# Designs tried in a protein design chat: miniprotein binders against q56419. Part 218

Target 1, 326 residues: q56419
Amino acid sequence: MEGRTLEEVQEEVFKRHGVLVPKKELEDLAKALEEAGLLLTEKVEARLKEEEEKLKRERPMRLAGLSYPEGEREARAFLEAFRASYPGEGEEARVLLMPHLEPSRVPEVYGAALAALEKTPPPERIYLVGVAHRPLKEKAAALPVPFQTPFGPALPDLPALQALDALLPFELFNTPLAFREEHSLELPLFFLKGRFPEARVLPLLVARRSPELGEALKVVLRDFPGLLVLAVDLSHVGPRFGDTPLTRTLAEEARRRDLGFLERLAEGEPEAALAFLGANPTRIDGVEVVASLLPLLRERKGKVLAHRLDLEAPTLSAVGAGTLVL
Short names: E, the ipSAE of ESMFold2; O, the ipSAE of OpenDDE; V2, 0.75 times the mean of E and O plus 0.25 times the DockQ between their complexes.

## First folded at step 18 (miniprotein)

Design cc39
Fold by OpenDDE base, second read of step 21:
Structure cc39 (fold): chain B 326 residues (1-326), chain A 104 residues (1-104)
Amino acid sequence: as target 1 above (326 residues)
Amino acid sequence: SMEEKIRELAEKLAKLAQELAELAGDGSDPDEIKKKLEEFIRVFLELYELDREKDNPEADHWLQMTIELVWEFMDAFREGNVEDAVELLMYIAEAAERLAEALD
């Protein structure tokens, strides 16, 4: 777009995607950056360094008071309300696929996860595998510290984490800052800790498919049995993700891909689920996680409990969420 | 090629993101910051409008992350959270660099 004015580019983007980036907002940002003054970058760097040091001891809540209540009493009421939003009964889970989307957007999907957890005997440990929304130094990472929740700290299973690290060809304990604001762990963990307060947790993030992770986990699970949780969303469609505004056709395609993916997983055919998506044109979030965990998903039959494609109206975009028990 | 165009835009975006983060920290001329910000948005929008080639999963990963981070950046500054906006510029720079590397 060499030679185009910003206004021309903005107009074109608006016409194409229905989203306007207002020039005024850019001016306001420039002004805010100016007002923040000379020390902003240094301040940010110092903040990040301090936060990294804190992450050696614990991972604080970032979404308390925003996505879920900070207080324990209110948090328990929150759990009960979400459970009530799903009218069905759950099934016992050895593997649980659940969303990490903002809970208020898909309450019944989280409710379905809670229903499954009600039928699941309390595990000694939970392998919580989320999606990295920040760059990782390796394909996967873990943070071996307590995660704060309204129900108290979720304590790491250090022996199991160490066993996993020993089997991986890369350092598992990398990129601690990627965990600081990672909602793909924090949001599911709220529900998991609320249901299983005594369970230890292995907080894991996947950036790119790691077959080594699945093979290593398969070995570790023999000596350290527990519940495997895939905290993943499904399709991401619309302007926020690079598409045109949500249409009926686009929504139908997203739902088709989401359900087709989940159904094949429910049949114990994770390779078929991945193959069904092909180039993943609707950007199913959980693809890299599933691809990493193939050895743990094969031949496990289960049931899809819930699915929703939720509209984000301000961006005319939508995100798919589902709950699957294996 | 489309891949070459994406690579060039990614490299340019990464550079601009880093420069913006530095300018924000150095008390630079507001007019310079505004100019760089406008250029950053233009480069992003050009990248955003390109049809994604799906033949490189690694590149697609970094492209998607770059797009999502830029949206978060826009949300942060809209909310007046300047510190978070600068932090996000650093992540955008990293993701865009990784995108360029994946297309090399």
Scores: ipSAE 0.489, ipTM 0.804, lowest interface PAE 1.0, mean pLDDT 88
Fold by ESMFold2-Fast, scan of step 18:
Structure cc39 (fold): chain B 326 residues (1-326), chain A 104 residues (1-104)
Amino acid sequence: as target 1 above (326 residues)
Amino acid sequence: SMEEKIRELAEKLAKLAQELAELAGDGSDPDEIKKKLEEFIRVFLELYELDREKDNPEADHWLQMTIELVWEFMDAFREGNVEDAVELLMYIAEAAERLAEALD
């Protein structure tokens, strides 16, 4: 299509969404791509193939030294500081919904999750369900290797993962590269491993709704009981996520949307939670996870322990984060 | 229809992302890279500005991933990581193609 110029489209997007890609930034990007030289694509493809092979052995830390401390002692103090940021006591969880947003942005929400884990008896295994931030070959995936943490490696529950794989109509261990840089697993795992150092893990990513995953997990959980953790963020509003710039009205709507969703989950009514969201067109990344796990969420009553809407002022965008125990 | 327009823009975005990744790796003319990048941003912003009812969960997933990947692409560039930017172009191409398929 050749109907509109870049400048005309930028003006309309700025008018509606308040975002602008400056001409200099675009010129700098073009120059950087030029200066990359020959064979960059081949170099990147070779690197990805090498990284995929490494992921057959272990999943290294990617956010150590950035989102959490690399050393065990410092990591322990960091975790304790988050617990201290939440003044309430927790409740025992059989299902825990917690965020995967950068922890320093919502410390009291992670503190609430830690309070819940404090009240929860140590599970033999944790079903850690995150959200894919890279394309998956299938609707869901798992990586059956040790995940490194400052508290030692979180070991995979291989028998439970194999049982799950056997019940699915697709190969569960697809798309290993999607796990290379996946904060929706790495950030919650930091806190979970710190609290339950002996628990094995099933690291699962959901990309699109997979009712077959929920049905299979219901069967596997009977033979391999454990803690189910939904590592999901809530409302995504503003230009960074394809919406209009954040206003007080939109922020209030996002808070009501998040709490309405969580409260319906807390009543053991996940279909009602999804219907509540479906009536409004704003996005929550947890929708696909909840829609996939319906059989595991029905008739489980619980409590919302914390909720915050985190503002990214430079982009006039916000992400909701919450802690729910079921 | 609006969905057909989104599908067409997604197909164009996927093609442009793939072409940009290839151009970065094969020693192409600098002016060709700049022209393709300008077109890539134009098509992305056209897709981004569209208002539509979010009534197709499959398409909504791929649209959201495409938007987030483009912003990560910009962030990788701002950090001076051109290799990560090329990797993200490959992921953008895949996500945008999947978006087009979801609306087919």
Scores: ipSAE 0.668, ipTM 0.862, lowest interface PAE 1.4, mean pLDDT 86

Design cc4 (at its last look DockQ between E and O 0.69; V2 from the best seeds 0.00; counts 0 for: SAP 70.057 > 70)
Fold by OpenDDE base, second read of step 21:
Structure cc4 (fold): chain B 326 residues (1-326), chain A 104 residues (1-104)
Amino acid sequence: as target 1 above (326 residues)
Amino acid sequence: SMEEKIRELAEKLAKLAQELAKLAGEGVDPDEIKKKLEEFIRVFLELYELDREKDNPEADYWLQMTIELVWEFMDAFREGNVEDAVELLMYIAEAAERLAEALD
């Protein structure tokens, strides 16, 4: 597009994707950058350095008062309301697949997860495997510090984390800053800590598939038994993710892929689930997590408890969410 | 090739993101910042409109990461979170560089 004006490019994108990047927004952005001055990069770098040092001690809440209540009493009421949004009963879970999407968008899916947790004996530890939405230095990472929640800190299982690190061909404790704003851990952890206040946690992030992670976890789980939680979303479709605006056809395809993926996992066939997606044209979020955890998912039969494809109206985009027990 | 075009755009995007992150400082001509921002958005939109190659999962991963980060960048600006926006430029630069490397 050498030689096209910004207006021409914007018009083309709007025509194709139904999303306008208004010229005014760019002007406002330029003005904001100007007003922020030279000290902004240095300030940001200094902030990041300080935040990294803090992350050696604890991971503070980032979404308290936004996605969930900060106060414990209000947080408990929040849990109860979400549980009430799912009319069904849960099943005991050894493996729980649940969303990490904004809770208000898919309340009944989180409600289904809570229903499953009600039928699950309190674990000693929770292996919480999320999705990295920031670049990681390695295929996977862990942060071995307390995570703050309205119910108190979720304490790390250091012995189990150390055992896992010892079995991996890369340093597990990498990229601490990737955990700072990572909602794929924070949001599920709210529900998990609320239900199991005494459980220790292994907060893990996956960027790219690591078969070594699954094999290592299989060994660690023998000596350090616990609940495995896959905190993953499903399809990501629409302009926010590179598609045209959501249509009935696109939504149907997203649902088909989401349910087909979950159903094959429920049958204990994770390889078949991955194969079913092929090139993953609807961008199921959890594929790298599932691909990493194949040894732990094989031959485990379970049940799909809930599914929703939720529309984000301002961007005409949609995200799939589901709850699966194994 | 489409891969080569994506690689070139990714490299250019990474460079522009880095420059913007650095220019968000004192004494820079506002017109220069605006020009760089316009170029950044233009390069992004060109990259965004390309058909994704499905034959390179690594490249696809970094492309998706880049797209999502740029959306977050725009959201941060709309919300007036300039510090977050600059931080996101750093991540965009990293993701775009890794995209280019995956196509090398």
Scores: ipSAE 0.676, ipTM 0.870, lowest interface PAE 0.9, mean pLDDT 89
Fold by ESMFold2-Fast, scan of step 18:
Structure cc4 (fold): chain B 326 residues (1-326), chain A 104 residues (1-104)
Amino acid sequence: as target 1 above (326 residues)
Amino acid sequence: SMEEKIRELAEKLAKLAQELAKLAGEGVDPDEIKKKLEEFIRVFLELYELDREKDNPEADYWLQMTIELVWEFMDAFREGNVEDAVELLMYIAEAAERLAEALD
């Protein structure tokens, strides 16, 4: 209904989605914004400009000391613990699909990825394809600078990045600030750099479907062979994602969709994987990456090594995570 | 139509986010900020509650980003990170504007 009050809308959303935004939180924020005034806006804008300039030289760690240890020895022990959490053996990967959510939430899934990397010959370069969590100017972007890790900087493969840029109908290096805080690259990179310390990296973000990216990458990979890593999460269900609170039925639907998607990719049938999901009702973010990279995924058979749907209990929401080798 | 409703709500959300992020100059009534914030949340919740078919990948992408950014914005509130909240309002404005464009 148009003209509804905040209270009326909030009551309806709470009934359907279990979401309530307390009045106290809104009042506290309004007061904080009032107290900070115009200087806060100037400070934020200046900070963004400074960070954009810094990103021309390097991409610093943002999650060190939070999602992983900042010291090299501690980081190595942390990596070994994740490998130990997966009881199985890996498979050699030409293409690796792995998650990018908080590793401590799904340690066995990251452990499966590490098992696959142990069986994979060291690549000269890694095409690391993540998902943009900030708006990009184009459908995809890259940042051609060293990415810091506890294992030393992951160096960009500049010739391969330049070859890719030349083949695309848009500027590849179009949104540096999107890389400032991007866990879909930083978290998988921690594991990849720990396993392949000498590999150069192409850090790529996909925002929306870009078939032109997949066509260009197919050409670049012939001249610059390397490991393709799809750093994507699977189903996103529950109130945090615009859905109803998690139920057993919704969780089972999410698991079914995740596994059906991964199994079809494992058969070398990425179009069938997309068709299986239809309108993507459980919001698998890997859909946009797979749809962009179709020519790289066709007729590559492989194996699903791990899958988990992880509960975010405070919000009654869940995110799927999986490891697939092709 | 449902898409027209989503477009209108996205346009309004983007405008409110921009206004909140900019914080008008000296003389802005604190009650105006409170009213804009309440309207911002009302518009977001109206957008959030809409049940629609997810058959426009461009719009679905920007809608999902808008929803996730608003949740991140709310988390910044609880943590007392007001600078991060303002930065997120800037990104919410951009995502909501892109959502409206996708439905235009």
Scores: ipSAE 0.757, ipTM 0.880, lowest interface PAE 0.9, mean pLDDT 88
Fold by ESMFold2, look of step 22:
Structure cc4 (fold): chain B 326 residues (1-326), chain A 104 residues (1-104)
Amino acid sequence: as target 1 above (326 residues)
Amino acid sequence: SMEEKIRELAEKLAKLAQELAKLAGEGVDPDEIKKKLEEFIRVFLELYELDREKDNPEADYWLQMTIELVWEFMDAFREGNVEDAVELLMYIAEAAERLAEALD
């Protein structure tokens, strides 16, 4: 058995990446797992089964009081404060790209999305496409239930969701637990529901690129027109994401990749946007969504309204966020 | 090759995550839990530091998810959320297994 010991690997990783898993922390983790034993696993499994059953009826707020206010009055004031953080005008969006990063980290980027919504006629429905942060059973998933917000429930568009499911070669509704904590839907939905209180929602997650999803959505959008929202973040750089600590050079590359990607999308050239990223060295998480939705993005010209690469100082990492209207 | 090494590490990580998530109190030596956790971290750190060929979007997706889930797992313990940590081990096992499959 040849290979590096834990100590050898940890030393090299610390030198190169600035990350460390201290020996004391490992001892504490091992003790906690030892004390928990089989009964803890059974408790976790039981809890997940209960949450899955609950998610068949509705998706509750998970981030109220953490990322946005719990009360409706405070939530409306919060919404207006975010709009005020962006001093520009929006443009009408038939497709809106907006972030799902913690709103307080990129207030003007969410403000730009609100500015775009001001110019957008209220849609009958919103196709809200986020990024799965838990494994999906398929390349994409949906949860056809009300999503609670401080502005009331965002109701699902069941006929459109059923039409989409019928067109796909995989089951769309088979991973409800992946929605339990999924902020890429909840955070953008707060802003969308606040501005379009009557719109129904198709809450969608993409895990891996699915050309079938894009083709199916093109058909569904013809019969069920609405606003398409790509709720995606951009570059993910730094040790939290597998890089060395953030440097000026890494940050400059991330900004260049983010803006180049967005600008090519704004030119109606989503294939060129993907090609520009190459191997995606800064881990833009929007690529799988864009790659899935090519038929909906081609030839749609628009404008980049905002961008920020936001520093996570404790982790020496950064995440990019942008607002694009098409 | 680099992809071959990543595949082997991912397969090993998935197995270790699965075993850690399924440990039975009566049937498992406490020293074995510590040993498995140390090996899990060692394997993760080896995977984490590798520079891979970036011409496989599916593998990139699963690798990124695996890295983020492991850090979230560590965060759960730091916050005392041991039930969340066990749940995360289940997700890590699945993500790492799919990473290995994407590199077949």
Scores: ipSAE 0.739, ipTM 0.875, lowest interface PAE 1.1, mean pLDDT 89
ESMFold2 (binder alone), look of step 22: mean pLDDT 83; pTM 0.834
OpenDDE base, look of step 22: ipSAE 0.675; ipTM 0.871

Design cc40
Fold by ESMFold2-Fast, scan of step 18:
Structure cc40 (fold): chain B 326 residues (1-326), chain A 104 residues (1-104)
Amino acid sequence: as target 1 above (326 residues)
Amino acid sequence: SMEEKIRELAEKLAKLAQELAELAGDGSDPDEIKKKLEEFIRVFLELYELDREKDNPEADYWLQLTIELVWEFMDAFREGNVEDAVELLMYIAEAAERLAEALD
């Protein structure tokens, strides 16, 4: 702390990063917290416990009516519109890397993923690997329940999930609450279920690199073949993500880093992709997923179908998104 | 060292997040909540401002998650989702504690 006031710290951060938390906003937050009523923390804890119990039966939609339509007919039209936003043709995927940020912000990138799925024979199961946005008890987790979608429930592949759990040195079915609001699974699943309505799903979250997950998945995929989907975003740049405010130069650097990373993955060189990021430091959402899944990505050549850096102007921040088939 | 500073700030942030969540629901004095919230933001901004080498993947992950959770916390309050804000304080406490552990 060293005796600095909040205003002194905010002024320094503003000068260096162009961000400021208004004093009025802090006052409004404190007032709202006070007005929330007695035992709010106990109420939240009780609610989380109840929601955790409900997650033992099913995972409900959280983003329906917000990121995609609730009704099946409207959802089909929505999905078709995203496909139409990509002017190219897809390629068959054994491994698909696709984004999980808000689809409306990068429609061409999701359209490219849909194009790849059109060229891909329907899999019996999808290994859907997202990134955890809540702390996980272990390095990775899965939730073995139906995930609701506008196209009907995506059913879990219980035998494959159990086979995976048996090979891991930790309990796979940990931290159910991390799946309650997880857009890195829900948003890609919307597109995957629309294209492959009969496929079962292994919904997996990676928090931190887990080489044991990749080794176990290599074994399970041999006995339970399916489509591997890495649902990851690319560069996270700007103040919202702990970096300096976005400039044209930083945006160009982020774009080059994203493409360099994806191109190395497309050459079947995931270790080279990770080393490239180490030499060109930035935050890429998918690093922990790629580092965990190395055995599944080696010697798989493919193609980058689309890439886009999406700007969040109010925060001078940006998120990269791409579609890669392997 | 820089790592010791980050560890200490992470420990302080975790404790402040937990204390702020506890104050939220017990009918506490608004001035006490405001002071604790100001401390929380001050500690966060000091942690955010530190320029460090990205040489510990475990710590890098927890630091990044902590930063993202704090921004979500601010968004939740702006949207009037006070219960979600308290839930996020609990996640911030856990993430910041794991950050401190990674640097221990």
Scores: ipSAE 0.665, ipTM 0.860, lowest interface PAE 1.4, mean pLDDT 86
Fold by OpenDDE base, second read of step 21:
Structure cc40 (fold): chain B 326 residues (1-326), chain A 104 residues (1-104)
Amino acid sequence: as target 1 above (326 residues)
Amino acid sequence: SMEEKIRELAEKLAKLAQELAELAGDGSDPDEIKKKLEEFIRVFLELYELDREKDNPEADYWLQLTIELVWEFMDAFREGNVEDAVELLMYIAEAAERLAEALD
């Protein structure tokens, strides 16, 4: 009944159902709905508080059994199938750009990432930088707890995280609840943990461009070397994102922007990649992450291994995904 | 507008939640349930990925509640708690409808 009077609701019910509900019954219903809403609110708040307390110890799987298998055996078969979907060979990565899109939508792109990881010596640690799809209290955040995976927990590198926090002008360990749901970390981590079971992880989220993060990470990487992973998607076009249904022209534009972005990154020109996007009319997801990590991307040459613009048929929308090694 | 998108997604999510609850209650074909669930998750993730406009506190409340309920549903589903999962689907449907109404 939000914003509508009881009389308006009464009239609507009468119009739709031909029944005149007494005002008192509507008042009772409104009260019951309000009470139910309040109870639901209290329940949710209590649960959020409990979840926040749990996040002090570990980050549980949220997408297991949905986006990837929960069981280790099935998860290994899943990895192998994704690797098989990419027919090429990978290259050694010091920096890996990979998607965080639903894996089933872009299997060969994840397969390309796995191919790159096969050629990469096992790192001591992985700096996993995702996109915050929820607001953060600061421009970036980290969660210094184990992340559950079918392959066991991905353990945090506490010394490296602490070193990073010490170099940032803001508290790095902020907004723990933003990590609870964040698929931009969970989905890539499945593949990373499956390939490098002994690697520690620095789970990082970027909400807004933070040049400070890139500069701090550049220093930290000297003392704490590791693999840098950018878990980002590319263009988002179609009705889901405010466009008309996908057309050939729109798809060609999205691909052009995705590939133009990735190619400039592959050339070691991240500023040129950002400049190429301009106002980012196709809504490339990874812009804020790349903008935050400029010091780590400059002058690094690499290769685009895969790209796909995946159509979501029910919404006539498409999302771009790519795999880049530097 | 972003508000219109959220409204549309909320309406779709509500419908899918109701359909799932009905399918689960009737002992329907597991393959049909799976397909509907995949669609439900797609719609949810789309809603989840959208930037929240903070200019409508009521809509923001219902959006947040909807998202939390979906995550609880996923947990219940994963745990094999069908009764709780169906109950949560009904709550999701209601919360999502309220969200859509708050954006009308």
Scores: ipSAE 0.021, ipTM 0.345, lowest interface PAE 5.4, mean pLDDT 87

Design cc41
Fold by ESMFold2-Fast, scan of step 18:
Structure cc41 (fold): chain B 326 residues (1-326), chain A 104 residues (1-104)
Amino acid sequence: as target 1 above (326 residues)
Amino acid sequence: SMEEKIRELAEKLAKLAQELAELAGDGSDPDEIKKKLEEFIRVFLELYELDREKDNPEADYWLQITIELVWEFMDAFREGNVEDAVELLMYIAEAAERLAEALD
């Protein structure tokens, strides 16, 4: 097919999505690439190789001083402030769904998660399932090393991780670099480690639907019982996520979609929750996680403790966040 | 068909991302880099603009990741981080290839 010019495409996208990439920005980008000097790609590849080697020993904090305080006392005060932002009481959780977006954007939703953790007996281990924001070599991955936090290192549950690896048709400990800068694990882990400092962790990332992961986890949880945490955000709407600019109607639709999804999960009907999303399943972050973990979510009844649709005004976009206990 | 068009655009985007990463910092002609970057953005915006039935969860996932990575790529340059931008081009190439494979 015949292509279109950049100007023609930009005009059409601007009309439909309200997005424009300025000509000067493209010129500045091209100049920056030219001015980089020696082969930049070789330099980046060498750096990634070095960082991959370091990840064999530990996963350092990346968001300390940015999304949460780096000092233990300041971090504790930060947690207390979030708990205080939620006026209700929690419910005991065997499965907890909580967000992974920037905590300051949805403080009462993280507060609700903290309230649930207050009512939950300390687990020996936490199965922390996040969403991959980098391509994974396989459908899911884990990193079996200590994750640093302001509350000390979250230690991996090596026996449980090895048991899980043995049951999967693919290598679980793939793509270590995907864990280097992964907020869907780091941000929930901050709260979980603050509440359960002695618990070991299975840090898991889901990229695509893996029914094999859910089946394997069901087996492993029998021998290695623990708290299952789904660290997922809900609706992603607006130009930042490939959708049209947010309107009041679209925001209300996103809120209803999020709540309808969570309420069906709370009834122990995860297949109905997925079906409820209709033709736009990718508009909910965490669909792939829920679809992978179906055997662990069926027939578990629970309660939605909080929900918020957070608006990012500059991009006319929004991200939904919720806390669900099962 | 719409799926053929998306697959073709994804293949083109992956190739352009790899070529841009290879050209970065090697003393290549600035006009060549600019032309390829303009083509990369054009192809991305065409892909981004397409309204399609979201009936392929695999493809829908990789399309979402590709879109997010391209916006991170643009943000990296606004912050003056050319090394992060090149790293993101490598991830964009991989994600776009996965998108094309999902539609094969």
Scores: ipSAE 0.520, ipTM 0.786, lowest interface PAE 2.5, mean pLDDT 86
Fold by OpenDDE base, second read of step 21:
Structure cc41 (fold): chain B 326 residues (1-326), chain A 104 residues (1-104)
Amino acid sequence: as target 1 above (326 residues)
Amino acid sequence: SMEEKIRELAEKLAKLAQELAELAGDGSDPDEIKKKLEEFIRVFLELYELDREKDNPEADYWLQITIELVWEFMDAFREGNVEDAVELLMYIAEAAERLAEALD
């Protein structure tokens, strides 16, 4: 209503419903809506404060019952079905690149990740590095609390997190609210916790490239060995992302960039992978994460296990997803 | 522009929220509700994943409110609180409309 005059609203209501609402009633409605909006704001702010306080203790599931089953039995069946969707065998991973896209969109890519995890000895800890889809106060952040999953809580590795914080030039434990909703951690964590129930987790988010993070992690990994997981998506093309509807040409370009990026990572040349993307015209999601973790990706040879460019038909847009083992 | 995208998504989200509220109120086919809900979540996640330009404080405010309300809706839905979920859908529709208006 703020941009429309009461008279315009009155006219619209008349056009739609054939009822002329008196201006006074519209004023009362506008006031009521404004009051409701204010009340809503206060309620939301109070809720945010409460949620921030809760995040000092644990990170609850946000996508349970939506993206994955809430119940443990159903969650196990879900894992098995996703594993079955990938017909191949995995390889042992020291570094795993996997998607954070809605699992139902790219089941075989998650299946490939599960296949790799089957060949990976159970790690003591998992460094889970996601993409911050909300602004962080710093370039990167961590949340040192249990993350809830259908398989029980993923417990933080506090000693390793503290060691990492001590090596960074900024406070690692910043912006807790950014973790509350962040699917780039929650979705991959479902699969990781399901496979490695005893592993501790370091939930990390990257908002902007942080070379300091990669150097610090390289040191921390010596004293605190574990599996490094990059939870990143690849190309984002189509109307959702500012392009024309998906065409064969656009899809071929997206695939070329995705595969070219992953292949160079598989060769142990992360700088070449970044250089290959240039201005990143197809908007590969994982660029800032990879740029932050260069010291950990260099000279590691691996294999691309899966790739998919998934069409979202309602928006004629597509998102790339891949699984890479190093 | 990013602003135009956010506006379009906000408008779509508002519409979907209204449609869901109506479907839930009428005791419509669970399969139809599920399909509409999936679409609603897709649109929401798209909106959520967009980088916010901080150049419009009013838009930023309504975007934040919209996102918070959607998460509350998801919680209510998961808990099986249909009444709260429907109410929240109405608030989401309003907040998303206000977001769209702030970008116009």
Scores: ipSAE 0.032, ipTM 0.356, lowest interface PAE 5.6, mean pLDDT 86

